# Designs tried in a protein design chat: miniprotein binders against q53ft3. Part 178

Target 1, 195 residues: q53ft3
Amino acid sequence: MFGCLVAGRLVQTAAQQVAEDKFVFDLPDYESINHVVVFMLGTIPFPEGMGGSVYFSYPDSNGMPVWQLLGFVTNGKPSAIFKISGLKSGEGSQHPFGAMNIVRTPSVAQIGISVELLDSMAQQTPVGNAAVSSVDSFTQFTQKMLDNFYNFASSFAVSQAQMTPSPSEMFIPANVVLKWYENFQRRLAQNPLFW
Key: E = the ipSAE of ESMFold2; O = the ipSAE of OpenDDE; V2 = 0.75 times the mean of E and O plus 0.25 times the DockQ between their complexes.

## First folded at step 18 (miniprotein)

Design U27 (at its last look DockQ between E and O 0.01; V2 from the best seeds 0.00; counts 0 for: pae O 12.9 > 1.5, placed apart)
Fold by OpenDDE base, look of step 18:
Structure U27 (fold): chain B 195 residues (1-195), chain A 83 residues (1-83)
Amino acid sequence: as target 1 above (195 residues)
Amino acid sequence: SPIQEEFEKLMERAEWHFEWAERYYQMGDKEYALLYFEFAARVFRKAAELAKKNNDPESYKEAIEYAEEAQKYAEEIQKELEK
């Protein structure tokens, strides 16, 4: 149902379901993480009238988890970017994950998603400055992600003469990637939320 | 020559990655800086290999030197991220 993305890391698409309505991603080496993207995979929508409250947990000086509400994802807003780098200090808020005996390594933080009623979510207050909700910030992130992908893919580009036969592998022409990139950029420029 | 043109294109691409790596590092985005330095190093190595095949030792040396520099920065950033 959910995915989690940290810059420079592999996307996580397999959340640990710790309850019927609760999902958790582990974030190793969380101190190096500035932003986290939480998104719906699009396979299963929220039930009608429900959404997801997104929480961040980090170990305090005593190694105890401190949970903070970052923000929300919904069917109408299926993705969100959160800044977590500034959350390394502060008091925990009330959270639905309190009963979980999660063995934590000091360097591992967690993203928790709680499926809740939209009406209940509306009464909750996220921690300040966690939500990178500006369209500009989202656009910048998307652009950065796209550039990263394009550059990554292009770094593997070889001429046909340089290709080693690999019958088990599929190859995509670099021009296809470029065309995709250009089309995506055009769409993004027209509507940053086109997807 | 077609080989020389390809070499130049690879060098330009690698330089582009290198420049963006520096920019991201300056912006405090170490994760992206790391990735872009790695990309730069990889592409510079490809350029070097091409130069080697073309029996161009000067171009090979240049590309290898840049690859080593990019790799060094990547390694340094990696160490910073592990602290």
Scores: ipSAE 0.000, ipTM 0.210, lowest interface PAE 12.9, mean pLDDT 79
Fold by ESMFold2, look of step 18:
Structure U27 (fold): chain B 195 residues (1-195), chain A 83 residues (1-83)
Amino acid sequence: as target 1 above (195 residues)
Amino acid sequence: SPIQEEFEKLMERAEWHFEWAERYYQMGDKEYALLYFEFAARVFRKAAELAKKNNDPESYKEAIEYAEEAQKYAEEIQKELEK
């Protein structure tokens, strides 16, 4: 019914169903994860009037799960990106996984999806810092792209003193830009969130 | 009173959704903006029903006006998504 994707990892499509209306994905090495994508597989839509509340859980210093509401998925919003980088030491929120709160190893977190009535979902308020801003994502992507370009191109720099009589200037071969562009596009095609 | 406290909690919850709906709209996420305006409207209507049952017409009027505003935004965004 659901999928879970983390950049640089294989997509998970086989959630552990822990109740008729509750599904869980494990996230090993969660401390290296900044964003998670939760989506509907498209084979089974939510019943009319229902949707999914999406939670993130990480183990505290005692190995006890701390659950936080990230947001929602519905038939009208079938996929969502959530930021979890700021949640790995946050406070817990009210959640429906009380019977499912289990002690985990310190490096494994969970994504929980609870299928609920839309009226019930409307009574919940997600943590605000799980929201992904398209402006912030674009700015971060653009900055990472510029940094990547500069670092790649500068590794091919030659001084003008080696090629012409203007020794204080540096130049790069023209094909370095093309090589960078092709490499960057290939990495994006393999993993759109590699940055 | 306990009933007035519950009304205020419902109004705060609905306002939280309304504000996030506006933020998602500004971010370009029209699907989430629609969802959160619809959630805001649901919670404002729940607050209005509580006020009606408590014979509080001023609170009822306030909650209904906010619910109708949220619903209007949702309808406008729905039209944008259908284009």
Scores: ipSAE 0.632, ipTM 0.879, lowest interface PAE 1.4, mean pLDDT 78
ESMFold2 (binder alone), look of step 18: mean pLDDT 90; pTM 0.887

Design U28 (at its last look DockQ between E and O 0.31; V2 from the best seeds 0.00; counts 0 for: pae O 1.8 > 1.5)
Fold by ESMFold2, look of step 18:
Structure U28 (fold): chain B 195 residues (1-195), chain A 83 residues (1-83)
Amino acid sequence: as target 1 above (195 residues)
Amino acid sequence: SPIQEEFEKLMERAEWHFQWAERYYEMGDKEYALLYFEFAARVFRKAAELAKKNNDPESYKEAIEYAEEAQKYAEEIQKELEK
């Protein structure tokens, strides 16, 4: 249902489902991470009237988790970039994950997504302005993310002569990925706010 | 009074969403602008219901007018996204 992307790392698309309405991604070596992208895979939309509250969790000096509300994703806003570089020493937020029986290493950060009613989400305020803070930061992060996406997708490309029949797998011609990458990169360079 | 404190807390939360909706709109993030205007409208309506339940017509009128303004912005942005 969800994906999580950090620049320079492989995309994560297999969230750990820790409850019917709660999903987590582990972030090892979290101290080196400045931004994280959270997005809907597009296969399963949120039910009508619902969306996702997105949290970041890191261990404090005692190894206890500190949870912070980063923001939201919804069917109408299916992806967002969150800056976490300034959050690794902040105060915790109210969060719904404390009732979960999750076995995790306190020394590993996590991204948590809680599927909630929009009315409930509206009653929450994210810690500061964790979503992308400026056009310049967005441009730099997006360029690194585009490079990562292109390299990832291209690593699965095969020639027509090497095509392996596999009814359980789908393939995308590599030129489609390259075309998307070049078009998006060009549009971003011409107008960083083109979205 | 505790009811007035709750009303003021709701209004402050709704204004927080409204201000961020405006900032996201200026940044060109129309999807977040829409979301935050809708959130502001929801919280202003909750504040209006509290004021109505407390027989406070002036606070009710203020909250519902802000809710309708936020909803109008959301509807305009929705039309822009459908274009």
Scores: ipSAE 0.621, ipTM 0.874, lowest interface PAE 1.4, mean pLDDT 78
Fold by OpenDDE base, look of step 18:
Structure U28 (fold): chain B 195 residues (1-195), chain A 83 residues (1-83)
Amino acid sequence: as target 1 above (195 residues)
Amino acid sequence: SPIQEEFEKLMERAEWHFQWAERYYEMGDKEYALLYFEFAARVFRKAAELAKKNNDPESYKEAIEYAEEAQKYAEEIQKELEK
């Protein structure tokens, strides 16, 4: 029913079902994880009037799990990106997963999904810094990529007087790259999905 | 009163949802904006019902007005998503 994705890692599509309405993914080496994507596989939709509350659990200094509500997934919003970096200092919230006596390795966190009524979900308040829009994430990624490219390309910039003749190579004026970059940024700012 | 305190908590929660809905909409995440406006509307309605039970017509009116506003935004976003 659910998948979990961490950048640079294999997608997880086999959640541990700990109850009829509760699913858990293990996240090894959670300290290195900034964002997690939770998504519906599309095989089984939520029943009408229901959705999923997404929780994050990490071990505290005593090895006890601290659960925090990250946000929600629904049939209308079947995927979401959550920032889990920096949550280590957060306070635990009420959660539906109870005392799972899972002997956890200190480096393993968990993503829990609880299937709940939308009305019940409405009564919950996610941690304020966990939810990340897909659009924002894309924009940030694109901006970083563009900056990286521009910095890389500009590092090779030479004046015409400094050029070594290389008849086999084509050269692009740096101003062309700059103009492209500026235009791309402008379009990205107007509509992140302009492409 | 305990009822008034509960009403205020509901209003605060609904306002939280509403503000996040606006933020997500501004960020271009219309799907999450829709979800949170719907949540806001639901919780405002719950607050209104509580006010009604407590014979507080002013609080009822306030909560209903916010619920209607949240619902209106949700409906508008829904229409945008269907285009």
Scores: ipSAE 0.199, ipTM 0.664, lowest interface PAE 1.8, mean pLDDT 83
ESMFold2 (binder alone), look of step 18: mean pLDDT 90; pTM 0.890

Design U29 (at its last look DockQ between E and O 0.44; V2 from the best seeds 0.00; counts 0 for: pae O 3.0 > 1.5)
Fold by ESMFold2, look of step 18:
Structure U29 (fold): chain B 195 residues (1-195), chain A 83 residues (1-83)
Amino acid sequence: as target 1 above (195 residues)
Amino acid sequence: SPIQEEFEKLMERAEWHFEWAERYYEMGDKEYAILYFEFAARVFRKAAELAKKNNDPESYKEAIEYAEEAQKYAEEIQKELEK
């Protein structure tokens, strides 16, 4: 029903269904997560009059889970990007997952999606400004992916004097990566959806 | 009174949704703009129902007018999204 994407990771499409109306994604290495994308797979829409409240779980300083409302997904808004870095220092909110037997590793964050009546969802306000504009968030997400790739690739850079002959290996000149990076950045700034 | 406090809280929540709907529209997120205008309308109507039960026709009128405005914006933006 749902998918979850964190930058630099494989998309998750197999949520743990912990109740008829509750779905959970595990997010290991929670300290490195700044943004998360939650989306509907498109195969099963919400029933009429219902939608999804999206929560993030983060252990507090005592290891107790802290659940915070990030925002919403609905049939009319089937995907959203949420900034979660600031939530790790915030207080928990009222949430529907507290009495449930959710299997989790103590040092893992979780995304919870609760299928609820739109009337109930409307009575809640997300913590802070977690939901980000899809256009602006797409650009920021893409720029961060580009920065990550460039930094990773450049960490392997060597000069000709540092190289050993390796005829079985393929090499890409560093300036090719830089040229691609600069061109992509320029195109992204001009039109975030060019690709 | 507790009922007047609840009415004010509902109006503030609805206004929060309404303001965010406007912000999402300005940022180009028409889908969230529609969602938040519809949420605002729902909460304004809930406030109107409370005002009606509290025999407060002025508050009822105010809340209903805001609910209708929010719903109108949601419908207008939905038409933009469709073409």
Scores: ipSAE 0.613, ipTM 0.871, lowest interface PAE 1.3, mean pLDDT 79
Fold by OpenDDE base, look of step 18:
Parts: structure tokens; C-alpha cells; sequence
Structure U29 (fold): chain B 195 residues (1-195), chain A 83 residues (1-83)
């Protein structure tokens, strides 16, 4: 139902479902992360009148998780970018994830998504510094993400002569990826928030 | 009074949503602007209901007017997205 993306890292599409209405992604080496993208996969929409509250947790000095509300995703806004850098000094907020008995290494943070009623979400207040505050920072993040994707995809490029028969697999021409990248760059330059 | 304090907290929360809606709109994120204006409207309506229960017609009127304004902005931005 959900995906999580960090620039320079592989996309995560397999959230751990910890409850019927709660999903968690692990973020190793969270101290090096500035922004996180949370998005719907498009396979399953939220039920009518529902959305997702997005939380971030990091270990405090005692190793206890500190949870903070970052923001929301909905059917109308199926993706969002959150700045998680600098949240280390923030205070914990009320959160729906309770005491998760997840053995955490000190360097691992978590993104939690709670499926909730829109009316309930309206009663919550995200941390103020979690929103992407500038178009420039957003653009930089997006560029890094795109570059990472392109580099990753291109690393698997093989010539036709190098291809081995694999009837169970689909292959995409590298030129398709390049065209997509160029088109995306053009759109991004025109409007950084075109999506 | 406890009811008045609750009303003020709701108004502050609704105002917070409203301000963020404006910020998102200025940044060009229209979908989030709509979302937060809708949140503001919902919370203002809740405040209005509380004022009504407390027999405070002035507070009721104020909250309803802000709710209508927030809803109007959400609808206007939605129309912009549909063009």
C-alpha cells in the first residue's frame, strides 16, 4: 500500500504491517538522511473519508523511541516529502504505535503510517520543521533522487550481445529510461511541484 | 471556563491549519493547500458546535465565518486544479 524513498537509497515498497491500520519502514543510518518521501503505491487507495498520518521515530539518548508526526498522505495527495534532518532535538508527540518491541540499533529510525479518519487527522498538528520549506531544497532532493534512480537503472544496462535468454523477465531499453529522465527533468524545471 | 479554553484551543488549531494551507498554496502545492484548508474548516466547525452548546452566539458566528472562508479557499483551489 505504501512506499518509502530516501535519496541515494533503494525504494522501499514492503512496509512491515504491525497492525491492520499501521505500517512501518526501517531507515538505517537515519542521521545521514535529510528528506524522506512517503507515497502510496497505487494498488490500494484509502477508504472514503480516510488518509494516512505519517510519523517519524528515532532513538533518544537512552535508546528509547521518540515519535513525531510529520504530516499526512491522502488519496488526493498520495505522496509527500518530509525533512527529517534536525528533528533530533524535537520533543516526542502522541502517536498510535505504542511500545513496539522492535529491537532497534541506535542508527535505525522508523517511518510509521497510521490509517485514520480524515476528521481525526484534522485534530493533529505536525511538527513545523518537517515540511519542505523551500522550492530549492525540494528541487535539490528531487534531483538527487532522479540521479540515483538513473545511476541505479543504468548500472544494469547490457548490450544485446550480453543478454542471456530469460523468458520470465521483461527488459526495458536504456533509451526509454533516458527519455523518461529527460522529460522528467524538463517538467521539474518548469514546475518543481508538477506531480 | 473549561469550555472556553477548549474553544480557544480548537480555534488555534484551525488557524494553524489555515496558515499552513496558505503556505502550501504559496509554494505551489495545491493539493496540500486544499487538504489543510479542509482541515481548518472541519476544526472551525467543531469550534462552532462547541460555542453553540455553550450558548455563545458571537463565538459561533466567528467560527462559522472562518469555516466558510476556509472551505471557499479549498473549493477555489480545487477549481484551479481542474482547469
Amino acid sequence: as target 1 above (195 residues)
Amino acid sequence: SPIQEEFEKLMERAEWHFEWAERYYEMGDKEYAILYFEFAARVFRKAAELAKKNNDPESYKEAIEYAEEAQKYAEEIQKELEK
Scores: ipSAE 0.049, ipTM 0.565, lowest interface PAE 3.0, mean pLDDT 81
ESMFold2 (binder alone), look of step 18: mean pLDDT 90; pTM 0.892

Design U3 (at its last look DockQ between E and O 0.43; V2 from the best seeds 0.00; counts 0 for: pae E 1.6 > 1.5)
Fold by ESMFold2, look of step 18:
Structure U3 (fold): chain B 195 residues (1-195), chain A 83 residues (1-83)
Amino acid sequence: as target 1 above (195 residues)
Amino acid sequence: SPIQEEFEKLMERAEWHFEWAERYYEMGDKEYALLYFEFAARVFKKAAELAKKNNDPESYKEAIEYAEEAQKYAEEIQKELEK
């Protein structure tokens, strides 16, 4: 349902589902990460009236998770870039991941996505809007990469091949995400300014 | 009073969303601009309902006018996205 991308790393497309409405991606070596891209794979939209609240989590000195709201993704905004570098020393905030104990190592942070009613999401404010608040070359490149991915994946929007599934469902081949990531990674290594 | 403090917190939250909606619109991110204007409208309406229950017509008028403004911007952006 969701993807998670960090520059210089393999894209993650298989979130750990920790509850019916909650999904988690692991971020090893989180202290070296400045920005994270969170996006919908486009195969299953949010139910009507719902969307996703996106959180960043890391352990405190007591080993307890510290969760901070980064921002949102919705059917109308299916992809976003979040800055997480400034959050590494922050205090925990109110969050829907409550008393959940998710197994991880101390050096591994997490991106959490909670599917919620839009009305509930509206009552939240991100900790200093982490959805990119400055324009620089990395931010511009990542935004362009996300736009390119969204447009590319949408051009493959078809029913499951040779099957007659519900017409309201849209599918893309699983390897589209991997192929896109591999091509972008290669091009970034070759020419960081190709965009 | 506690009720007035709650109203003010709702108004501040809605204004936060409204201001970010404007910033996203200026950056060209119409999808986020739409989202945040809709969120602002939802929270301003919640503030208006609190003011109505508290029999405070001045606060009600303030909140509902801001909610209508946010909703108007959201509708305009929605039309832009549908073209």
Scores: ipSAE 0.555, ipTM 0.852, lowest interface PAE 1.6, mean pLDDT 77
Fold by OpenDDE base, look of step 18:
Structure U3 (fold): chain B 195 residues (1-195), chain A 83 residues (1-83)
Amino acid sequence: as target 1 above (195 residues)
Amino acid sequence: SPIQEEFEKLMERAEWHFEWAERYYEMGDKEYALLYFEFAARVFKKAAELAKKNNDPESYKEAIEYAEEAQKYAEEIQKELEK
């Protein structure tokens, strides 16, 4: 149902379902992460009148999890970007994830998504500093993400002579990826929030 | 009174949603602006109902006026998104 993306890292599409209405992603080396994108995979929409509350958890100095509400995703807003850098000094908030006995390594944070009624979501207040307030920060994040994707895709590039016939696989010309990248950059320059 | 305190908390929450709705709109995130105006409207309406139960017509009027404003902005943004 959900995906999680960190710039420079592989996309995560397999959330750990910890309850019927709760999903968790692990974020290793969270201290190096500035922004996280949470998005719906598009396979299963939220039921009518429901959405997702997105939480961030990091270990405090004692190794205990500190949970903070970052924001929301809905059918109308199926993806969102959150700034998690600087949240380390924040106060914990009430969260629906309880005492998850997840053996946490000190360097691993978590993104939690709780499927909730919109009315319930409206009763919550996200941490203000989790919002991407600067167009510049968003542009930088998006650019890093694009560069990472391009580098990843290009690492698999092979010449026609190097191709081994694989009838079960589809191949995309590298030029298509490049054109997509150029078009995306152009659109991003015009409107950083075009997507 | 406990009821007045609850009313004020609802108004503060609704105002928070409203302010962030405006910020997201200014940043060009219309979908989030819409969501937060809708949240603001819902919470202002809840505050209004509480004021009504507490026989406070002034607080009721204030909350309803803000709810209507938030709803109006939500409707306007919805129309923009459908274009």
Scores: ipSAE 0.657, ipTM 0.887, lowest interface PAE 0.7, mean pLDDT 85
ESMFold2 (binder alone), look of step 18: mean pLDDT 89; pTM 0.880

Design U30 (at its last look DockQ between E and O 0.30; V2 from the best seeds 0.00; counts 0 for: pae E 1.6 > 1.5)
Fold by OpenDDE base, look of step 18:
Structure U30 (fold): chain B 195 residues (1-195), chain A 83 residues (1-83)
Amino acid sequence: as target 1 above (195 residues)
Amino acid sequence: SPILEEFEKLMERAEWHFEWAERYYEMGDKEYALLYFEFAARVFRKAAELAKKNNDPESYKEAKEYAEEAQKYAEEIQKELEK
């Protein structure tokens, strides 16, 4: 349902589903990450009246996770870019992910997406410094990220004849990725800050 | 009063959404601007309802006016996105 993209890194399309309505991506070496893109894969839309709250967690000095609300994704806003650099000094917020018994390496952060009612989302306040404010940094980041994502996704492209039965795995058609990329490029061209 | 505190919290949250909606609009992110104006409108309406239940017509009027303003901006942005 969701993808996570870091500039210069491989795209993540396999979120760990920790609950029916909760998804988690691991971000190794999070200290080197400035921005993260969270996006819908386009396979499954949010139900009517629902969206996703996007959280970031990092380990504090004691190794305990600190969660912060970054922002939102919806059917109307299926992708968003968040600045996670500088959040290390932020205060933790209430989050829906509870005590996840995930043995975390100190260098690994997480992106959590909680599927929620829009009304519930409206009751939340993201951290202000997670918003992307620089057009130039954004444009550079976005182009690199898009290229990386496309290259990564295309590297896994197989023909139907090459597919082996794997009922435990979900496959995304290449045309979905292409359509996403084209739509993203179009929106980027129209507004470098569309996300 | 607890009701007044709740009303003020709702107004502050709605104002936060409204301000960020404006910021996102200025940055050109119309989709997020739309989302946050919608959020602002929702929360202002909730504040208005609370004020109404508390028999506070002044607070009701204020919250309602802000809700209508937020909704108007949301509708305008929606029209822009549809072009």
Scores: ipSAE 0.625, ipTM 0.876, lowest interface PAE 0.7, mean pLDDT 85
Fold by ESMFold2, look of step 18:
Structure U30 (fold): chain B 195 residues (1-195), chain A 83 residues (1-83)
Amino acid sequence: as target 1 above (195 residues)
Amino acid sequence: SPILEEFEKLMERAEWHFEWAERYYEMGDKEYALLYFEFAARVFRKAAELAKKNNDPESYKEAKEYAEEAQKYAEEIQKELEK
């Protein structure tokens, strides 16, 4: 029903179902995780009038789980990106997972999804900065990729006085790369999805 | 009063959803904006029903008007998404 994706890791599509309406993904090495994507696979929609409350859990200094509500996914919002880098020292909140005797592994965080009535979900308030716009996350990733490419290409720049003739090779003036970078950055600011 | 305290908690929760709906709309996330305006409307309606059951017509009017405003925004955003 659900998928979970962390940048730089394989996507998880096989949640542990701990109850008819509760699903869990394990996140080992949770200290290195800054964002997580939670999404519906598209094969099984939520029943009418229902949606998913998404929680993040990490072990405290005693190894006990601390659960925080990240936000929601619904048939109308089937995918969301949650920032978790600022949550690893926060206080826990009320959550539906403790009563289910969920197996906990020390030093492993978890993402929990609870299928609930929309009316019940409306009574909950997520941590305020957890959910990010998918557009903002795409823009942030793309900007970092642009900076990385430009810095890498620039590290190979040489002056004409330093060039060795290579008639079998093609060369690009360094200002072409800079112009492309500036143009791409401008277009990204106008429409992050143009590419 | 426990009833007044409950009403005020419902209004605060609904306002939280309403404010986040506005923020998501400004960010361009119309799907979350819609979700949070609908949640705000649901909680404002719950507050209105509490006020009505306790014979508090001024609180009822306040909560009902906020619910209608949230619902109006949700309907406008739904039309934008259906285009």
Scores: ipSAE 0.583, ipTM 0.862, lowest interface PAE 1.6, mean pLDDT 79
ESMFold2 (binder alone), look of step 18: mean pLDDT 90; pTM 0.894

Design U4 (at its last look DockQ between E and O 0.28; V2 from the best seeds 0.00; counts 0 for: pae E 1.8 > 1.5)
Fold by OpenDDE base, look of step 18:
Structure U4 (fold): chain B 195 residues (1-195), chain A 83 residues (1-83)
Amino acid sequence: as target 1 above (195 residues)
Amino acid sequence: SPIQEEFEKLMERAEWHFEMAERYYEMGDKEYALLYFEFAARVFRKAAELAKKNNDPESYKEAIEYAEEAQKYAEEIQKELEK
């Protein structure tokens, strides 16, 4: 349902589903990450009246997770970019992910997505410094990320005849990725800060 | 009063959404601007309902006026996105 992209890294399309309505991506070496893109894969939309709250978790000095609300994704805004650099100095907020006893290495952060009612989302306030502020840095970052994502996704493209049955794995048609990319590029061209 | 405090918290939250909407719109992110104006409108309406229940017509009027403004901006952005 969701993907996570870090510039210069492989795209993550396999979130760990920790609950029916909760998904988690691991981000190794999070201290080197400035921005993260969270996006819908386009396979499954949010139900009507629902969206996703996007959280970032990093380990504090004691190794305990600190969760912060970054922002939102919805059917109307299926992708968003968040600045996570500098968030390590922020205070934690209430989050829906509970005490996940994930043995975390100190260098691994997490992106959590909680599927929620839009009305519930409206009652929340993201951290202000998670918003992308500069157009130029954003545009350069976005183009690099898009290219990286497309290259990554295309590298896994196989024909139906080449597919090995794997019932435990979900597959995304290449056309879905291409359509997403085209839509993203179109939106980027219209508004470099649309995401 | 507890009701007044809740009203003020709702108004503050709605105002925050409204400000974020304006910021994202200025940045060119119309989709996020739309989302946050919609959130602002929802929360202002909730504040208005609370004021109504508390028999505070002045607070009700204020909240409704802001809700209508937020909704108007949301509708305008929606039209822009449909072009």
Scores: ipSAE 0.631, ipTM 0.880, lowest interface PAE 0.7, mean pLDDT 84
Fold by ESMFold2, look of step 18:
Structure U4 (fold): chain B 195 residues (1-195), chain A 83 residues (1-83)
Amino acid sequence: as target 1 above (195 residues)
Amino acid sequence: SPIQEEFEKLMERAEWHFEMAERYYEMGDKEYALLYFEFAARVFRKAAELAKKNNDPESYKEAIEYAEEAQKYAEEIQKELEK
């Protein structure tokens, strides 16, 4: 029913169903994760009048789970990006020795999805600004695409002085643009969030 | 009054959803804007129902007007998404 994606990791599509209406994904090494994508696989929609509340769970200093509401997914909003880095560290500066010395047990985090009535979901408010808008994702992707193109193309730049006869301006072979375009599209098709 | 406190909490929650919907709309996330306007409308209507049961027509009118406004924005965004 659900998928979970973290940049640089394999997509998880086999949620652990812990109750009829509750699904979880494990996030090992969660402290290194800044964003997660939660999405519907598209084969099983929510029943009419229902949707999904998305939670993040991390252990406190005693190892007890702490759950925070990140946001929602519905048939009308079937995927969303959630920022979790601020939830792990809070809003203040972490103590360098405390962070290294306080955590003596393995860190375990989970993404939980609870299928609920829309009326019940409306009674909840997510923590802070955990959800990341699709415009922000598009802007981030566009910026990374432009940086990637510039770096790739500039590595093939030649000056007009390097050509015969000795011209005075820089050029990029035309096939470099096509090569970049095809490589970027191939990587995007393999992993839409590869950046 | 516990009933007045519950009404005020519902109105505050609905206003939070309404503001989030406006922020998502301004950022171009029409799907989340729609979701949060619909949530705001649901909570405003719940507040109105509470005010009606408490025989408070002034609070009822206020909550219903906000619910109708949120629903109007949701309907406009739905039309934009269907184009």
Scores: ipSAE 0.534, ipTM 0.850, lowest interface PAE 1.8, mean pLDDT 74
ESMFold2 (binder alone), look of step 18: mean pLDDT 90; pTM 0.893

